VH-VL binders against q9m8y4. Designs and how they scored, part 5

Target 1, 142 residues: q9m8y4
Amino acid sequence: MATKSTGGTEKTKSIEVKKKLINVLIVDDDPLNRRLHEMIIKTIGGISQTAKNGEEAVILHRDGEASFDLILMDKEMPERDGVSTTKKLREMKVTSMIVGVTSVADQEEERKAFMEAGLNHCLEKPLTKAKIFPLISHLFDA

## First folded at step 23 (VH-VL)

Design n3
Fold by OpenDDE, last read:
Structure n3 (fold): chain C 142 residues (1-142), chain A 121 residues (1-121), chain B 107 residues (1-107)
Amino acid sequence: as target 1 above (142 residues)
Amino acid sequence: QVQLVESGGGVVQPGRSLRLDCKASGFTFSHYGMHWVRQAPGKGLEWVAVISRKGDNKYYADSVKGRFTISRDNSKNTLFLQMNSLRAEDTAVYYCARDRSEGKSLYFDYWGQGTLVTVSS
Amino acid sequence: EIVLTQSPATLSLSPGERATLSCRASQSVSRYLAWYQQKPGQAPRLLIYDASNRATGIPARFSGSGSGTDFTLTISSLEPEDFAVYYCQQYDNLPFTFGQGTKVEIK
C-alpha cells in the first residue's frame, strides 16, 4: 500500500505588494517647476496635484477633500510663502510629509526658519528621484 | 514681437570652453522658463537644458551633464549656456527656446535663429 | 528616455496633396506632444502643441491628432512653403526628446 505523499504545492502567493501610489501636492509659483516636479514624482510612483501658491494649498486642505502623503513646498511664492503655508497647514492638523524645496542660494537662516515652520525635510533644487525616494520610501509601506 | 537672439558660437578645439548668450526681447523675460536645444549638422533636434524663471532650478540632458551650465540674468534679459570640456559631438547649432508651461503643457513656442558651435581639432 | 519614431523618413508630394506624418512614442506620453516645422537654414517653428492644438498663426491646413503612443500631423493641402522637415517632441518625461524628423519634399 504505497502512501502517495500528495506534496501540496504551497502556491507561494507572491504577495504582489501593490506599490501604493502616493498622493503628492506640488506647491510652486513657477508653472515650469510644477511640471518638472510632477515628472519627477511620476518616476517615483506618485500622483501629483499642483497649487500655484500657499493660499491654494491651504484651500485644498480646508475643503476637506484633499489628502496628500507628500507636499513639496516651495519657499518663495506670492500671496502666501512656503513658511506661512507650512505653519498654516500644521495649524490645520495636516499630517502630510512636507518637504521644503529650496534654492542653493537660500541662506541657512532661511532654511532653518522654513524647517521650524513644520517641515519634515528640506531639499535643494533640482529635485531628483534620488533625493526624494529615500524620504518617502516608508510611505509606500503604509 | 518675441525675439530671441543667440550669440557666442564659433570654432573651438576639444576640451575648450565656450559661452553662449541668448538675448530676449518683446516679452517679460522673467516670466518664462528657457531652454537650450541643439542640432548637429544635418541631424535632428536634441534638448540640452532647461532653467526656471528665477534661475534656481535646472535640468540637463545626460550628454551634457557636468560639462554645461545653463544660467540667466533677468535684469539683462539674457540666457546663458556655459559649455566646458567641449567634444566633437557637441558640434551643433544651438537654439534658445522660450518655455510655455501651463498645467501639464510644456512646449517651446519661440526659438532663436541659433548660433553655430564647431568643435574640431 | 522616451524614443519618438517618425515615419516616413521622407514624404514626396505635390502641392495640393494631403500629407500625413506619423510619430510613435516608445511609451505613452498622453497628449503631451508638440510638432515643429523647420525649413532649411531656419529655426524650428511650433505648429501643434498638446497633440492637437494649433499654435498662434498656424494655418488651418495643419492639424494634429493622437494620444498615448501614436500621433499624426496632417497637412490637408500642401502649399509650396510647407516643404520642410517636421519634428515631433514629447514633454511628458525628462529628458525632453524629439523624433528624428520627416522630410516633406516636392515630388
Scores: ipSAE 0.932, ipTM 0.970, lowest interface PAE 0.5, mean pLDDT 95
Fold by OpenDDE, fold request of step 24:
Structure n3 (fold): chain C 142 residues (1-142), chain A 121 residues (1-121), chain B 107 residues (1-107)
Amino acid sequence: as target 1 above (142 residues)
Amino acid sequence: QVQLVESGGGVVQPGRSLRLDCKASGFTFSHYGMHWVRQAPGKGLEWVAVISRKGDNKYYADSVKGRFTISRDNSKNTLFLQMNSLRAEDTAVYYCARDRSEGKSLYFDYWGQGTLVTVSS
Amino acid sequence: EIVLTQSPATLSLSPGERATLSCRASQSVSRYLAWYQQKPGQAPRLLIYDASNRATGIPARFSGSGSGTDFTLTISSLEPEDFAVYYCQQYDNLPFTFGQGTKVEIK
């Protein structure tokens, strides 16, 4: 009586951790900065859209079409600056992580005012993967 | 007509510093990003650095990071490259190039004639 | 970094002949590739941007094609002034990188 050992091939369900793509809005009046930031966001596995100023950023949210996990907000822009834009987005109940992008030349008081507008974080140019990744790593675990 | 004129090149010893200038004319300098690109003698082109319109954003090639500084004075229509701790491998013709960024496009539409930097003992 | 490999290293042709230059990227750069011409002792000159768009003032005999990893610069009929070194450059990722160049020389 040969006991057929039914070796149950445990199908190790490789949990393909679907790397959640982060949706990022880049708001900057300099087209070079927008493009450079797009390249950096790409390196962290993000998908990016761009706005040329704060008004365009507000319009994107008003039309209900845009949901972003991360917003990179430049401080100095024509028509609507970063501070005003951040305030407006918060008034609109936008819950995205908003990271202010500032320069080394910016005064501490200016940075403080920008944070008080409703930023989650503030980063100095140049942006790098190393600077951004720690801020958004928790978004990949969700 | 768009013109870019590099200057400041010369012969220097290893470990020394040199500053390059690029004077722009024929366009609104402050409306464009700028690049440095270098070419070793008899070799190809190597991107060195980029600077934003306002000069507040800068990126460098790994080969020059920590040693070179790109800057600009928009009031003087001039781009600069401060080169410190120069090495023999930094020997090259250095070109300034105007950035053209539109949407996802980013190319160098105008180049200077270049200035030669020779690093030798 | 993205490595661009150009081929052939040297292309020997006669005036009036068609020149075909290749640029291959180590990874996809979408359409974000430019071509430059450099003559001896001169600065590079932009020929093509976004893989297939001719720069201002560039003759119609110059054309670019390709996407992803494989790109081609074509000179339909070589003029005497076209004998030079040609470089491809990607701007999809930092750092920006160039190919090693293709020399088009007179046969």
Scores: ipSAE 0.929, ipTM 0.970, lowest interface PAE 0.5, mean pLDDT 95
Fold by ESMFold2, last read:
Structure n3 (fold): chain C 142 residues (1-142), chain A 121 residues (1-121), chain B 107 residues (1-107)
Amino acid sequence: as target 1 above (142 residues)
Amino acid sequence: QVQLVESGGGVVQPGRSLRLDCKASGFTFSHYGMHWVRQAPGKGLEWVAVISRKGDNKYYADSVKGRFTISRDNSKNTLFLQMNSLRAEDTAVYYCARDRSEGKSLYFDYWGQGTLVTVSS
Amino acid sequence: EIVLTQSPATLSLSPGERATLSCRASQSVSRYLAWYQQKPGQAPRLLIYDASNRATGIPARFSGSGSGTDFTLTISSLEPEDFAVYYCQQYDNLPFTFGQGTKVEIK
């Protein structure tokens, strides 16, 4: 069918390409860190929620409100640190990818303990697209 | 009353180093992130760097990456900017500013008076 | 990097007039935009945050509006102390960026 110029439009159906987004939980007790990391996650196609501490992260999973493709876990938090929180989440059968984000990751003993708590990966701050995207790119392939 | 006071500015030759200090008072310094923002003479404002309240998370503008280091000592209520390999384009008034972070908000609610750095041969 | 373009560069007005300052972002910054006032020889002063919220102690004649890419600072009736340079600043993405400024001057 020929298009009529009177309306100035073509009736051709456009195809929308939907991009997969990943659901991310950011666990850090510093509101500045939570916002900065949310900015980075946004650049790689993540939709983030935040938890102000490890207990809040546990409650989110206990109540069944949402599941996450990725959890960014700060190590040094008051009360329940990232190591304890990660152990608890794994005991609760949480299967999300958990990436630790720390400032002291290059100490072998601390890194090993955090990984053994159930992390998939451990990165040192600052979080950047270059550091995180290679580790999570497979989440977009599912 | 919140107060931020910068010091350490001066005239230096290109390639040299300076350290700026920002002394904080009137608030709990260790509970706040901090920024450096600069303003070249007769020009606008340029964000330089941010540091988290514990000092473990730092981000920089591309113009200063690899040359400047932001740091803090919470026991002395002091923010620092170590500026290495200085260039003429680093000439500016340098302000320290307190981060205001709530939810998705992240802006500068209190500023120091500034300290002038002039890089000239 | 998000570029903020302010217009006009200079706004020449008399006391009592209404000032309208524009800030346009190169991409959406949602509502994460602040406005600052800077007088000669002084540090910037926060006026508006999150597009429309007045900071503590800022007179009601200052108001902000907008979302996405287009933002406005309005001064409903200019006072002598309002003649200054005004900057917008976004905090939706790193790096944090400022507009180049609008100078509000006495006509």
Scores: ipSAE 0.850, ipTM 0.919, lowest interface PAE 0.6, mean pLDDT 89
Fold by ESMFold2, last read:
Structure n3 (fold): chain C 142 residues (1-142), chain A 121 residues (1-121), chain B 107 residues (1-107)
Amino acid sequence: as target 1 above (142 residues)
Amino acid sequence: QVQLVESGGGVVQPGRSLRLDCKASGFTFSHYGMHWVRQAPGKGLEWVAVISRKGDNKYYADSVKGRFTISRDNSKNTLFLQMNSLRAEDTAVYYCARDRSEGKSLYFDYWGQGTLVTVSS
Amino acid sequence: EIVLTQSPATLSLSPGERATLSCRASQSVSRYLAWYQQKPGQAPRLLIYDASNRATGIPARFSGSGSGTDFTLTISSLEPEDFAVYYCQQYDNLPFTFGQGTKVEIK
């Protein structure tokens, strides 16, 4: 059926887009680092939980069945270090994005081994919005 | 029991450098983050920098970023502040302070007595 | 940067009186606020952390309250040693910032 077209005033469409919050696990044995990184994560719309070492991070994925969009993984930790923790999480089929956060002093071979453990990215401390946001911006797309 | 003692302050010309030391005793230095906080004469307090217990995580106030470097030597129980390209506005008493972090708490529970840095022509 | 505004700038009181010091934050800092005391020629010392918890060795006459943007330090009955400058400090976000101070001076 043919219909009569009428010209009208241009309509504007307002689209309100609410950014998805992401769940972040911060794994670091230094309580100061956990707090500082939590502050940074808050600025990008993250809700964070912490683990004080790699073993706690593994337990969280077993016992609590918690899941995270992003895991910030320190390398040097007691009980279970970041390399061992990352390997274990990937063996457990954890598919979260895992970003290593390492010392500037780390040698390139150490960073390579950490990446090979199953990281998606590896960043040097200090953690900043400028360093992390480009790597994770896709996590806010739903 | 906890003691923090700053040293290395003095009078220097603009554009020059100084290094401040903070010697710690009475606690396990390597278990604590550390801060520098400064106070210009007759003025209030300004946070300058923080360093993690291992020395690998550092943040600075914008006013000193790129000019000051915080560092530590845990084997000597000593915190450092390397101050380059000094300006008149850097004139202050510099305090080192011990970080207390637990959960979301973060505050300065012990302070040294400070060392005066004067930057003038 | 979070700005902390303290009021009054100066509080002139006699020993035995109650002192009430205010700290207002430019945005919420939750409970992440500390109070420090500084006497002339001395370093600051911690009085209160997490808005209301007294630090070790701090007398019971010091109390803190508040959350969000409005915080109060109360000294229930001033002692001679309490005449000093008091600073609030927030640790909700970087950079860590201090208020400009309230001087409590003898009338």
Scores: ipSAE 0.850, ipTM 0.920, lowest interface PAE 0.6, mean pLDDT 90
Fold by ESMFold2, fold request of step 24:
Structure n3 (fold): chain C 142 residues (1-142), chain A 121 residues (1-121), chain B 107 residues (1-107)
Amino acid sequence: as target 1 above (142 residues)
Amino acid sequence: QVQLVESGGGVVQPGRSLRLDCKASGFTFSHYGMHWVRQAPGKGLEWVAVISRKGDNKYYADSVKGRFTISRDNSKNTLFLQMNSLRAEDTAVYYCARDRSEGKSLYFDYWGQGTLVTVSS
Amino acid sequence: EIVLTQSPATLSLSPGERATLSCRASQSVSRYLAWYQQKPGQAPRLLIYDASNRATGIPARFSGSGSGTDFTLTISSLEPEDFAVYYCQQYDNLPFTFGQGTKVEIK
């Protein structure tokens, strides 16, 4: 595959084509949301697992060999919400990219608190390829 | 007994607006995602929109995006479809459909009997 | 979007005969395929989900099979109430799409 450089140099280098898959954890208490987000992730080359709440997400990391390139974190969930879950995962030294996926109606203060819990980014629902791919495209390069 | 009852259909001129209601009974409405699906006279089925059980996640068919808004009021067990800038092509029977919302989702286990929207051509 | 092509468009059969309805997807939908029955003037009714699972209350004469791009609905012995239009629907990707229907008619 040919690659064109940007900027002042126009040198082309052929690139070996490889299919890199990323492992994604989708944390949301609504089965509909989990399935919709799985669809979006599939379109960009992700393999997804799901957790129905924050406590399941914590348990998965505590007792397991699970490791994810990306975690999609809903905010409002039973048992353990997204803010608490994100804080706990960071305390456990989870280094995954964590992207919050929140309601459009959330106030600025709520988004700020969620980011401060340890998110890398926060997106508004609905999740789309256009919203998320620019944030995670680097995961496919390495 | 699961029941879904649509209302608000009628005859409207192009460019006008109409709101459809779907009243749910016989199940815990707030635990289920909901869809609108339409069928033009003598034609097949077309998915229109989906809304999550809390109402915070919504997706639309390209044919209605920007013109239609799906919403819900869980305290009234009611699903809504606000239809703006109506076109002749929007003429159809509109069905309210329940998403299974457990295990595999995005298929429609219960349907209302539909309400007819006619956009005069 | 994923196009579902149903065949035949019309299937003319007598009560007691076996009906075989086909649905072909333009790309793999894995097993995320449902079948619905619709009688004139009525809402659709779910028959089959996940390619092969009968919905609650659906008679055993209805069965579904297939995966990927090729799916079949079989009615093992047609009853008078089975003469209707049948639609397949995929839920593997947005937008969710339906086939154009197969009409199963008497004769």
Scores: ipSAE 0.811, ipTM 0.894, lowest interface PAE 0.7, mean pLDDT 89

Design n3
Fold by OpenDDE, fold request of step 24:
Structure n3 (fold): chain C 142 residues (1-142), chain A 121 residues (1-121), chain B 107 residues (1-107)
Amino acid sequence: as target 1 above (142 residues)
Amino acid sequence: QVQLVESGGGVVQPGRSLRLDCKASGFTFSHYGMHWVRQAPGKGLEWVAVISRKGDNKYYADSVKGRFTISRDNSKNTLFLQMNSLRAEDTAVYYCARDRSEGKSLYFDYWGQGTLVTVSS
Amino acid sequence: EIVLTQSPATLSLSPGERATLSCRASQSVSRYLAWYQQKPGQAPRLLIYDASNRATGIPARFSGSGSGTDFTLTISSLEPEDFAVYYCQQYDNLPFTFGQGTKVEIK
């Protein structure tokens, strides 16, 4: 009586971790910077919208149409700068991760003021996947 | 009329440095990003670097990363390319090109006549 | 990087003929493709941006079409000044890349 060992092929359900698409707002007065940052975000698997200044960023949140997981906030913009915008967004109870985008030329005091406005992080230009990914990797698991 | 004039090209030995200039006129220089694009003799076009309007954001092709530096002086309407550790494969005509970014568009609408860089022993 | 492949490498035609140039991307670049003309000893000149928009001052005989991975530049009736090398360029991803070029030469 030959016992047929039915080797149950455990179908390892490859949990296709459906990489959650991250919604990103890019706030920068330079259209080139906006586009370049869009390209970088795309490589990370994010979907991006753009604002050309802090006022537009505030309006996007006021109208209730947009929720973002990540906001890339430029420091120097016309009409409303990054510091003022960050403060306003926090006053509005925006809970998005806000990453300040600064220049190497920015003074430490300026960076500190930007962080105190309500930033989660601050990154120096140029932005890269390598710089951004460690900060947002946990957002893909949520 | 928009004009871009490259200068600084020449013959250099491998390992040496060279600086290229691009003088802009006929438009508000500080309102545009700028690019360097090169073309090896008898070859196609290769993007080299980009710089933002304020000069605070820069990206490079992998082939030149760590060796080349793009910069600008908006007060002088001039774009620069500092090239260090030059190699034979860097031999090319170097063009400065004006960036046109609007929305998701990003193309080069005006080009200089180029300056020739020859790296040879 | 995104590789752009242009075809044919050389196109030999007579004045008045229609020229059709192809550019294929290794991955989708949406509509973010430009075409440039380069004459011997000259700088490139922008012809088309966003796949189908003609640049300022470009004659109506030049037209661009396509999206995703396949793009076409058409010259409806070749003029003597149109014999040149044509390059496509994508700006959907860094690094920006060019095709290897198509030479349009007189038959």
Scores: ipSAE 0.930, ipTM 0.970, lowest interface PAE 0.5, mean pLDDT 95
Fold by OpenDDE, fold request of step 24:
Structure n3 (fold): chain C 142 residues (1-142), chain A 121 residues (1-121), chain B 107 residues (1-107)
Amino acid sequence: as target 1 above (142 residues)
Amino acid sequence: QVQLVESGGGVVQPGRSLRLDCKASGFTFSHYGMHWVRQAPGKGLEWVAVISRKGDNKYYADSVKGRFTISRDNSKNTLFLQMNSLRAEDTAVYYCARDRSEGKSLYFDYWGQGTLVTVSS
Amino acid sequence: EIVLTQSPATLSLSPGERATLSCRASQSVSRYLAWYQQKPGQAPRLLIYDASNRATGIPARFSGSGSGTDFTLTISSLEPEDFAVYYCQQYDNLPFTFGQGTKVEIK
């Protein structure tokens, strides 16, 4: 009596880890930079909103309607610059990852001051998927 | 009236360098991003590079990365394209074009007449 | 990169006729498409932006339509000065790309 061992093919349910869409705020006074950064964020699976300056960024958070996983913060903007904006957002208890966007021409002391304002990271222009993705990869697993 | 005038084109050998200039007038140059677009003889249009208003942000087509540098001098209302390690396939009329970015829109609203670059042995 | 394919390659028509040009994208570009006209020995001229908006100074006979992957440029009644090459261009993703062009020529 040969016992036919029915080898149950365990269907490995490939848990398609649905990558969470991340919400990104882009803060830059240059509309070209805003649009270019939107394109980069799109390539990494993010949804973007934009602000023209630091004051608009603050207003978005004050009204309690906006929550962002990532904020790309330009350093030099009219009305409210990146350093002041970052400080204000932290005072408001915003917990978003804030990445300062700087120029290669910026001095080390300026970058340091920007970091001390409450940045999580600082990246030099131009922004690329390769530069941003390592910093935010963990946000997709949350 | 918006005007863009390219200059600096000519005939060069492969491996050599050339610098193009684009002089802007009739608008506040520092308020606009700028692009270079090229067109090989008898062919279509190819985007080459973009530069932000302040000149601190730049992107390039893969075909020119590492060889070309876009820059600008806002005090002189001039856009530049430094072309190094030139190849035969870089032969084209080179146009400077004004960027029109608003919201999610990004198009080229004004173009220069172009300058011809010929790379040949 | 996003590939734009224009059709037909050549369109032969008479003055007064309607011209219909197609531009198809390899993936969706939403409404972020422009059309340009280029005459021999001249720089390109912007005609349409955001798929359907006429640029300043462009005659009403030019119109754009479409979204996603399929776009159309229409010239309702061809004028002698409209015989040229027409290019579509997307600005949804880097790098910015152009179609290969459609030549509108006199029959």
Scores: ipSAE 0.931, ipTM 0.970, lowest interface PAE 0.5, mean pLDDT 95

